# Ledger of designs, part 126: miniprotein binders against q96jn8r1131to1294

Target 1, 164 residues: q96jn8r1131to1294
Amino acid sequence: TLEFLENHGKNILLSNGNRTATRVASYNQGIVVINQPLVPQLLVQVRIDFLNRQWTSSLVLGVITCAPERLNFPASACALKRAAWLLRGRGVFHNGLKICEKFGPNLDTCPEGTILGLRLDSSGGLHLHVNGVDQGVAVPDVPQPCHALVDLYGQCEQVTIVNP
Below, E stands for the ipSAE of ESMFold2; O stands for the ipSAE of OpenDDE; V2 stands for 0.75 times the mean of E and O plus 0.25 times the DockQ between their complexes.

## First folded at step 12 (miniprotein)

Design kn13 (at its last look DockQ between E and O 0.82; V2 from the best seeds 0.80)
Fold by ESMFold2, look of step 12:
Structure kn13 (fold): chain B 164 residues (1-164), chain A 96 residues (1-96)
Amino acid sequence: as target 1 above (164 residues)
Amino acid sequence: DEKERKIEEIIYRAFELDDEGELEEALELIVEAIRLAVENKDEDLLVWAIYIIANIAQELGDPELLEKVLELAEEAYELTKDPEIKWLIEYLEKDK
């Protein structure tokens, strides 16, 4: 069963059997990680439940390829120094390096109710799904094992793991 | 410790400036952060700083700067043997 790990950002409160993450303070310290590594055939999906339009930037979605259970998370996913492959806005980033300028929809404008999904293909390609529709390969060769990550940043105050 | 924390803050500030489009200021800060990371013998911060200067150089579109960043990455790889630097070298070389 997919759950958010108990090791998470300091401003996160987990609920609903650890399937719902809420950022309860500030605009950051909102990193959560899915408890199982991605494998082919596993589609991890989260629904955006609450947005606060006071902020201009929104959630970051991606994967980390290091062991997440004891990792000390930075205030924001963008400060992950290594082993991070992130979707932010319309861009794709590896450890702060923009490797694709324009991929999929702009995450900063996704409304409440949007369902975002991540999966690996058989070649290690990372796919983004939006409301059930495969957006293609964001990252062609992600090292395994890796875990899905959501940073409830800025606008994004709550997400829930949902079934495909 | 305190010096490591300060270097980390400089790197992150350079990243923020780069994200905001202030590329000249971002470059000045990240160059200083690299010097400090080398002096402090902080290999993890050095690797991260090299990723950030690579991004700044890529956004500037300056081929001479990109070549210098590649040289720096190669030197850092020989020093650290960090696979993240190897990935970066391969990424930067694929365009040419």
Scores: ipSAE 0.730, ipTM 0.889, lowest interface PAE 0.9, mean pLDDT 91
Fold by OpenDDE base, look of step 12:
Structure kn13 (fold): chain B 164 residues (1-164), chain A 96 residues (1-96)
Amino acid sequence: as target 1 above (164 residues)
Amino acid sequence: DEKERKIEEIIYRAFELDDEGELEEALELIVEAIRLAVENKDEDLLVWAIYIIANIAQELGDPELLEKVLELAEEAYELTKDPEIKWLIEYLEKDK
């Protein structure tokens, strides 16, 4: 069963069998990691449940290639010092380096109810899915094992893991 | 370690400045962080700092700076053999 790990950002409250993450304070400290590593052909999806329009930016989605159980989370995923591949806005980032300027839809403007998915293909490419539609390869040759990461940042205050 | 914490704080500040578009100031700080990371032999912070300076260089669009970053990355790789630095080298070479 896919769940968020107990090791999470300081402002996160887990519920619904650890399938729902809610940021209950401020605009940051909202990183969560899904327990099972991504394997080829496994589609991991989260639904944006609630947005707080008080803030401007929204969630960051991606993967980490380090052990998540002992990870000391920074205030935002963008400040992960290594082993991180992230989708923010329309950009793709690796350890703070923008490796793609425009990819897929703008995550900062995804409305409530949007279902975002991550999937590894047989070649190690990381795909983004939006409402069930494959947006293509965001990151080629992602090191494995890797875990899906969601940063409930800014507007995004709640997400839930959903099955395909 | 106090030195490690200091270096990390500098990198964090450089990262923030970079994200805010204050590229020149970010560059000054990250260069200092790199020097300190090398002196302190901190591989993790060195890797992070090199990625940040690479990002700054890209945003500045300075080919000479990008070349210097590549050289720096290559030197760092010789010291650490870190696979993420290797990835960066390959990325920078392809982006030429």
Scores: ipSAE 0.861, ipTM 0.937, lowest interface PAE 0.5, mean pLDDT 95
ESMFold2 (binder alone), look of step 12: mean pLDDT 79; pTM 0.757

Design kn14 (at its last look DockQ between E and O 0.90; V2 from the best seeds 0.87)
Fold by ESMFold2, look of step 12:
Structure kn14 (fold): chain B 164 residues (1-164), chain A 96 residues (1-96)
Amino acid sequence: as target 1 above (164 residues)
Amino acid sequence: DEKERKIEEIIYRAFELNDEGELEEALELIVEAIRLAVENKDEDLLVWAIYIIANIAQELGDPELLEKVLELAEEAYELTKDPEIKWLIEYLEKDK
């Protein structure tokens, strides 16, 4: 079954059989990674459980293309210096370079209960799903293997994996 | 080490300034970070700094700066052979 890896951001507490991640302090140090790489038939889904709207920005979604088990995570996903493909707000970023200005909905405005999904298509394209609806290809050819990442940043204080 | 942490902080601050729309200040910081990364022979921070200056150059919409960034990326690739720089070169060549 899909779980969050035990290697995670400093402010994360894992629960619910490692399927729920909670940021228990501050606004950052909230990176979590799914324990299996993405494959075309695998849809990784997380539900936004709790938001604190006092913060301006919200969660970041994406993938890393390096091995996550012993990686030293930075305070925020946007400080990942390499091997990172991230969806933030409406933008798509690679290692801090914005490669798409407007993709999908604004993640900063997604309410509690929203289910966000990541999957690869057969060509290695990274897709975002929102409440079951495919938003299209965010990144056309992601190197493999790649690992789904959520940064419980700012507003986002808890997410739960909803795949079996 | 201490120099590496300082360079990393400058690069991230430049990213934040760019994100806030402070493009000229972001450019000043990232140029300094690149100089320090070269001086310190920090290949990983150099590669990342080049990604960040590419982002700033895109936001400025300055074609001369973008060409200089491409030249810098090409020189960094010859020095490092880092596949992350190769990807960036390909991106910049398609996007211009």
Scores: ipSAE 0.824, ipTM 0.924, lowest interface PAE 0.6, mean pLDDT 92
Fold by OpenDDE base, look of step 12:
Structure kn14 (fold): chain B 164 residues (1-164), chain A 96 residues (1-96)
Amino acid sequence: as target 1 above (164 residues)
Amino acid sequence: DEKERKIEEIIYRAFELNDEGELEEALELIVEAIRLAVENKDEDLLVWAIYIIANIAQELGDPELLEKVLELAEEAYELTKDPEIKWLIEYLEKDK
């Protein structure tokens, strides 16, 4: 069963069998990691449940290639200093380096109810899915094992893991 | 370690400035962070700083700076053998 790990950002409250993450304070400290590593052909999806329009930025989605159980989470995913591949806005980032300027829809403007998915293909490419539609390869040759990461940042205050 | 924390803070600030479009100030800070990381022999922070300066150079569109970053990365790789530095080297070479 896909769940968020108990090791999470300080402002996160888990519920619904650890399938729902809610940021209950401030605009940051909202990183969560899904327990099972991504394997080829496994589609991991989260639904944006609630947005707070007080803020401008929204969630960051991606993967980490380090052990998540002992990870000391920074205030935001953008401050992950290594082993991070992130989708933010329309950009793709690796350890703070923008490796793609425009990819898929702008995550900062995804409305409530949007279902975002991550999937590894047989070649190690990381795909983004939006409402069930494959947006293509965001990151080629992602190191494995890797875990899906969601940063409930800014507007995004709640997400829930959903099955395909 | 207080020195380590200081370096981390500088790197993060450089990243923020970069994200805000303050590229020149970001560059000044990240260069200082790199020097400090080398002095303190902090390989993890050095790796992070190299990625950030690569991003700054990329945003500036400065080919000479990008070449210097590549050289820095190569030197860092010889020292650390960090696979993420290897990835960066390959990325920068392909992006030429």
Scores: ipSAE 0.882, ipTM 0.948, lowest interface PAE 0.4, mean pLDDT 95
ESMFold2 (binder alone), look of step 12: mean pLDDT 79; pTM 0.750

Design kn15 (at its last look DockQ between E and O 0.91; V2 from the best seeds 0.89)
Fold by OpenDDE base, look of step 12:
Structure kn15 (fold): chain B 164 residues (1-164), chain A 96 residues (1-96)
Amino acid sequence: as target 1 above (164 residues)
Amino acid sequence: DEKERKIEEIIYRAFELTDEGELEEALELIVEAIRLAVENKDEDLLVWAIYIIANIAQELGDPELLEKVLELAEEAYELTKDPEIKWLIEYLEKDK
């Protein structure tokens, strides 16, 4: 079953069998990683449960290609120095390099209830799904194995893993 | 390591400044970070810094700077053989 790993950001509290992550303090230190690596055709989805509008930015979604169990998480996903492929706002980033300016909907403006999904296709392309709709390939040729990562940042205070 | 932490902070600050559109200041900081990373022989931070300066160069739209970044990346790859540097080299070459 899909769960968030116990190794997570300092402000995260896991519940609901580790399927729900809640950031209980501040605006950062909210990184979580899903336990099972992405494999082709596996759709991993999280639902945005609660937003705190006092902040401006929202969650970051992506994958890491390093061992998540031993990772020392920085305060934000943007501070991951390697092995990171991230969707932030409308941009796609690799280790801090913006590799796509405009992709899919703006994650900073996704409302509560939005279901965000990640899926690898047979060619190693990473797809973003929004409310069940495939937005296309965000990152081609993602190294495997990789794990889905969610940074509960800014507005985003709670997410839950949901099944398709 | 305090030096390592300092370099990390500079690199991240350079990223933030880039995100804010303060590209000239970001460039100054990241160049310093690269210097420090090389001096400290910290390959991981060097790799990260190279990605950040590539991002800055890209945002500036400066082809000469991009070429210098590519050269830096190639030199770094010869030293580290880091696959993520190889990826960056290929990316930068395709972007030409």
Scores: ipSAE 0.904, ipTM 0.957, lowest interface PAE 0.4, mean pLDDT 95
Fold by ESMFold2, look of step 12:
Structure kn15 (fold): chain B 164 residues (1-164), chain A 96 residues (1-96)
Amino acid sequence: as target 1 above (164 residues)
Amino acid sequence: DEKERKIEEIIYRAFELTDEGELEEALELIVEAIRLAVENKDEDLLVWAIYIIANIAQELGDPELLEKVLELAEEAYELTKDPEIKWLIEYLEKDK
């Protein structure tokens, strides 16, 4: 059963059998990780439940390729120094280096109710799904094992793991 | 380590400034962060700082700076053997 891992950002409260993550303070410290590595048949989906439009930026979505259970998470996913492949706004980043300028929708403008999905294809390509629609390959060859990560950043105050 | 935390903060601030389009200020900060990481013998922060100066150089569109970043990455790889630097070297060497 997919759940958010108990090791998470300091401002996160887990509920709903660890399938819902809420950022309960500030604008950051909201990193959560899915408790199983991605495999080609696994589609990890989260629904954006609550947004606070006070902030300009919203959630970050991606994967980490190091073991997440004892990792000391930074305040923001974009401060992960290594082993991180992130979708932010319309950009794709590896360890702070922008490797693709425009991919998929602008995550900063996704409304409440949007369902965002991550999966690996058989070649190790990382796919983004938006409301059930495959956006294509964001990262062509992600090292495995990797875990899906969501940073409830800025606007994004709550997400829930949902079935495909 | 408070020195390590401060270096991390400088590197992340340089990343933020790059995203905001303040490329000259970002470059000044990241150069200082690299100097501090070397002085503090922090190999992980050095590797990350090299990623960030590569990002800045890419946004500037400055081929001379990109060449210098590649040289720095190659030196860091010889010292650390960090696979993250190897990935970056390969990325920077691709036909652009």
Scores: ipSAE 0.854, ipTM 0.935, lowest interface PAE 0.5, mean pLDDT 92
ESMFold2 (binder alone), look of step 12: mean pLDDT 79; pTM 0.760

Design kn16 (at its last look DockQ between E and O 0.63; V2 from the best seeds 0.72)
Fold by ESMFold2, look of step 12:
Structure kn16 (fold): chain B 164 residues (1-164), chain A 96 residues (1-96)
Amino acid sequence: as target 1 above (164 residues)
Amino acid sequence: DEKERKIEEIIYRAFELRDEGELEEALELIVEAIRLAVENKDEDLLVWAIYIIANIAQELGDPELLEKVLELAEEAYELTKDPEIKWLIEYLEKDK
């Protein structure tokens, strides 16, 4: 069963059998990780439940390629120094390096109810899904094993894991 | 470590400045962060700082700076054998 891992950002409260994550303070410290690695054809999906439009930026979505259970999470996913492949706004980032300027929709404008998905293809390509629609390959060859990550940043105050 | 935390904050600030398009200020900060990471012998922060200065150099479009960043990355790779630096070198050489 997909759940958010017990090791998470300090402003996160897990609920709903660890399938719902809520950021209960500030605008950051909201990193959560799915409790099992991505395997080919596993689609990890989260629904955006609550947004606070007072903030400028919104959630970050992506993967880390190191073991998440004891990782010391930074305040923001973009401060992950290693082993991170992230989608933020329309950009794709590796360890803070922007490798793609525009990919998929602008995550900062996704409304409440949007369902965002991550999966690996058989070549190790990382795909983003938006409301069931494959946006293509964001990262062509992600090292495995990798683990899906959501940073409930800025606008994004709650997400829930949903079944595909 | 208080020194380590301060260096990390400088690197992240440089990332933010680059993201905002303030490339010259970002460069100034990341150069200082690299100097501090070397002085503090912090290999992880050095590797991360090289990632950030590489991106700044690319956006500036400065071929002399990019060559210096590649030299720095190669030296860091020989010192650390960190696969993250190896990936970066390969990435930068593909984009030149």
Scores: ipSAE 0.765, ipTM 0.905, lowest interface PAE 1.0, mean pLDDT 92
Fold by OpenDDE base, look of step 12:
Structure kn16 (fold): chain B 164 residues (1-164), chain A 96 residues (1-96)
Amino acid sequence: as target 1 above (164 residues)
Amino acid sequence: DEKERKIEEIIYRAFELRDEGELEEALELIVEAIRLAVENKDEDLLVWAIYIIANIAQELGDPELLEKVLELAEEAYELTKDPEIKWLIEYLEKDK
C-alpha cells in the first residue's frame, strides 16, 4: 500500500496508517515522500485536506530520484540540492531551475478537497492529474527510479494519500 | 567537514538573496561557492551551485551570462561526468 515514509520533515506528523501527513508547526519543514517508487501505470494521488490561508504559497508536488530513506530534508523542497523535479505554482522546476513557466493549474490556489496525482507514462513522462483529469506531461524523461514528493508548505497543512 | 559546511552556507545565503530579488549579490556569492566547490572537489555542492547560478542567470535575462554558465557547466561536466550537469548543458543549449 502507498504510505508516507517515516523519514520526513521535522514539522510533519503522520497518521491514518501513514497515509495522512499534517504539518503541525510553522510554515515549512513539511516534506514527505511516498514509499513506493513511481512506475509506469501507477497513479499516486494526494488530497489537500486543510489549508491555512494565513500564507500565500501552497504545497509543492514532484519527484526525487535519490534514495528517500537517507535524505536529510531541507526546510522546503525548493532547497533540495539535487535530484528534484518539482511543480510549484504554475511552474516546473528542476534542481531550482525553472524549466517551464506555465503548466497546469496554479497549485497555490488549489482549494481544499483537490486531488493531485502523479503518473509516469510508458515513455517516462511525468503527468500531473488534477481531480482525475490528466493535465499532460509536466516533465519528460524522468529518471527512474523516482519517488513522489509532497512539500506541505505555506497554506497546505494536511494531505492524505487517496486511491484512484 | 568544515569546508563543506562553509560552501553550503554560502549557497544558502545566495539562495535567500535570490528569493529576495537581490540577484546581483546572489550571483557574486554563488560564483564564490562554485570556486570553492571545485577546489574541494565537492561534486554535490558543485551541481547545486551550477543550477542556482543558471537560475539566477535565467531570472536576470542576461544572454551573455547564460553563455558563461553554459561554459562553466561544460567544464564542470568534464570534471565530474555528473549526469545532472549533462542534463543542464543539454537544456541550456536547447533553450538558445
Scores: ipSAE 0.742, ipTM 0.884, lowest interface PAE 0.6, mean pLDDT 94
ESMFold2 (binder alone), look of step 12: mean pLDDT 79; pTM 0.736

Design kn17 (at its last look DockQ between E and O 0.83; V2 from the best seeds 0.79)
Fold by ESMFold2, look of step 12:
Structure kn17 (fold): chain B 164 residues (1-164), chain A 96 residues (1-96)
Amino acid sequence: as target 1 above (164 residues)
Amino acid sequence: DEKERKIEEIIHRAFELSDEGELEEALELIVEAIRLAVENKDEDLLVWAIYIIANIAQELGDPELLEKVLELAEEAYELTKDPEIKWLIEYLEKDK
């Protein structure tokens, strides 16, 4: 069963059997990680449940390729120092370096109810799915093992793990 | 620990400035952080700082700076053998 890890950002409250994450303070400290590594053909999906449009930036999605259970999370995912591959806005980032200017939709404008998915293909490519539609390869060869990560940043106040 | 924490704070501040679009100020700060990380022999902070200066150089669009960053990354790889820096070198050597 997919759940968010109990090691998470300081402003996160887990509920619904650890399948729902809520950011309960501020605009940051909202990193959560899925408890199982991605394996070929595993599709991890989260639904955006609540947004606060008073903020301009929204959630960050991605993977972390180091062991997440005892990791000290920074205030935001974009400050992860290593082993991080992130989708933010329309960009793709590795450890703070922007490696792609435009990929998929602008995450800052995704509405409530949007279902965002991450999976690895057979070549180790990281795919983004949006409402069931494959957006293609964001990162062509992600080191394994890796875990899916969501940063409930800014607008994004709640996400829930959903079944494919 | 004290010196390591201070170096980390400088790198983080450079990252924040870069994200806010203050690229020249971010560059000055990250150069200082790199010098301190080398002096303190902090290989993990050096690798992170090199990622940050690479992003700053890329955002500035300065080809001379990017070449200097590549040289720095190559020297850091010889020192650390960190696979994260090897990935960065290969990335920077692509058609950019």
Scores: ipSAE 0.687, ipTM 0.868, lowest interface PAE 1.0, mean pLDDT 90
Fold by OpenDDE base, look of step 12:
Structure kn17 (fold): chain B 164 residues (1-164), chain A 96 residues (1-96)
Amino acid sequence: as target 1 above (164 residues)
Amino acid sequence: DEKERKIEEIIHRAFELSDEGELEEALELIVEAIRLAVENKDEDLLVWAIYIIANIAQELGDPELLEKVLELAEEAYELTKDPEIKWLIEYLEKDK
């Protein structure tokens, strides 16, 4: 079963069999990683449960290609030094380099209840799904193995892993 | 290591500034970070800094700076053989 790893950001509290992550303090230190690596055709989805409108930015979604169990998480996903492929706002980033300016919907404006999914295709392309709709390839040829990462940042205070 | 922490903070600040559109200030900081990373022989931070300066150069739309970044990346790859630097080189070459 899909769960968030016990190794997570300092402000995260896991519940619901480690399928729900809640940021219980501040606006950052909210990184979580899903236990099972992404494999082709596996759709991993999380639902935005609660937003706090006092902040402007929202969650970051992506993958890491390093061992998640040993990762020392920075305060935000944007501070990951390497092995990171991230979706933030409408941009796609690799280790801080914007590799796509406009992709999919703006993650900063997704409302509560939005279901966001990640899936690798047979060619190694990373797809974003929004409410069940494939938005296309966000990152071509992602190194494997990789793990889905969610940064509960800014507005996003709770997410839950949901089945397709 | 205090020096390592300092370099990390500079890189992080450079990224934040670039994200806010303060590209000139970001460039000054990241150049300093690169210098320090090389001086301390910190390959991991060097790799990260090169990605950040590439992003800054890209945002500035400066082809000459992008060329210099590519040269820097190539030199770094020769030294480190880091696969993520290799990826960056390939990316920058395709983006021309």
Scores: ipSAE 0.876, ipTM 0.946, lowest interface PAE 0.4, mean pLDDT 95
ESMFold2 (binder alone), look of step 12: mean pLDDT 78; pTM 0.746

Design kn18 (at its last look DockQ between E and O 0.89; V2 from the best seeds 0.80)
Fold by OpenDDE base, look of step 12:
Structure kn18 (fold): chain B 164 residues (1-164), chain A 96 residues (1-96)
Amino acid sequence: as target 1 above (164 residues)
Amino acid sequence: DEKERKIEEIIYRALELSDEGELEEALELIVEAIRLAVENKDEDLLVWAIYIIANIAQELGDPELLEKVLELAEEAYELTKDPEIKWLIEYLEKDK
């Protein structure tokens, strides 16, 4: 069963069998990690449940290749020091370095109800899915094992893990 | 420790400035962070800072700076043997 780990950002409250994450304070400290590592052909999806429009940025989605249960989370995913591959806005980032300028839809403008998915293909490529549509390879040859990460940042105040 | 925290805060500020488009100021800060990381022998923060300066150099579109970053990364790899630095070196070489 897919669920968020108990090790999470300080402003996160887990519910619904740890399948729903809610940021209950401020605009940051909202990082959550999904318990099971990504393996080829496993599609992990989260739905954006609630957006607070007082902010401009929204959620960050990606993977980490370090042990999530021991990770001390920074206030935002963008401040992860290492082992991070992130999708923010339309950009793809590795440890703060933008490695792709324009990829997929702008995550900052995805409305409530949007379902975002991550999947590794047989070649180790990380795919983004949006509402069931494969957007292509965001990151080629991702190191394994890796775990899906969601940063409930800015507008994004609640997400829920959903089945494909 | 306190020195480590200071370096982290500088890097955080550099990140914020770069996101705001203040690339020159971000560059000054990250260079200081690198200096301090080396001085404090903090390899993890050094690696992180090198990624950030690479991003700044890339955003500035300065090929000479990018070359210097590559040289810095190579030196850092000799020191740390960090696989993420190796990745960065390979990335920068391919991006030329």
Scores: ipSAE 0.878, ipTM 0.944, lowest interface PAE 0.4, mean pLDDT 95
Fold by ESMFold2, look of step 12:
Structure kn18 (fold): chain B 164 residues (1-164), chain A 96 residues (1-96)
Amino acid sequence: as target 1 above (164 residues)
Amino acid sequence: DEKERKIEEIIYRALELSDEGELEEALELIVEAIRLAVENKDEDLLVWAIYIIANIAQELGDPELLEKVLELAEEAYELTKDPEIKWLIEYLEKDK
């Protein structure tokens, strides 16, 4: 069963059998990683449970392609120095370099209840799903193995892993 | 390492400035961070700084700067043999 990895941002509290992550302080230090690598046929989905509209920016979603168990996570996913492919706002980023201006919805405007999914196709393409609808390939050839990552940033204070 | 911490702080400041739209100031800082990372032999910070200067150059839209960044990345690859620098070189060459 999918769980958030126990190595996570310092402002995260895991609950519900490590399937729910809550950011309990500040606006950052909220990186969580799914405990199994993405493989074909595995759809990792999280539901946005709670947003704090005090902030204007919201969660970051993506993958890391290095082993996550011992990483020292930065305060925010945008400062991941290596091996990161991230969906942020409307853009796609690799290690801080914007490689696509617009892909899928604007994550900063997704409401509570939105279910966001990541899966890896057999060619190494990273797909985003939004409320069950495949948005297409965000990144065409992600190195494997990779792990799904969520940064509970800004508005996003809680997400829960849900079944497809 | 005190030197490593200082380099990292410069890169974080450059990121902050870049996010605020202060691209020329961010560029000045990231160039300094690259020099210091090379001097200190900090390969991880060098790789990261190269990605950041590439993004700044891309946002500025300056073809001459992008070519200089490509040359810098090629030099960094020779020093480190880091596959993430190789990916960046290929990205910058394809994007031209």
Scores: ipSAE 0.652, ipTM 0.864, lowest interface PAE 1.1, mean pLDDT 90
ESMFold2 (binder alone), look of step 12: mean pLDDT 80; pTM 0.768

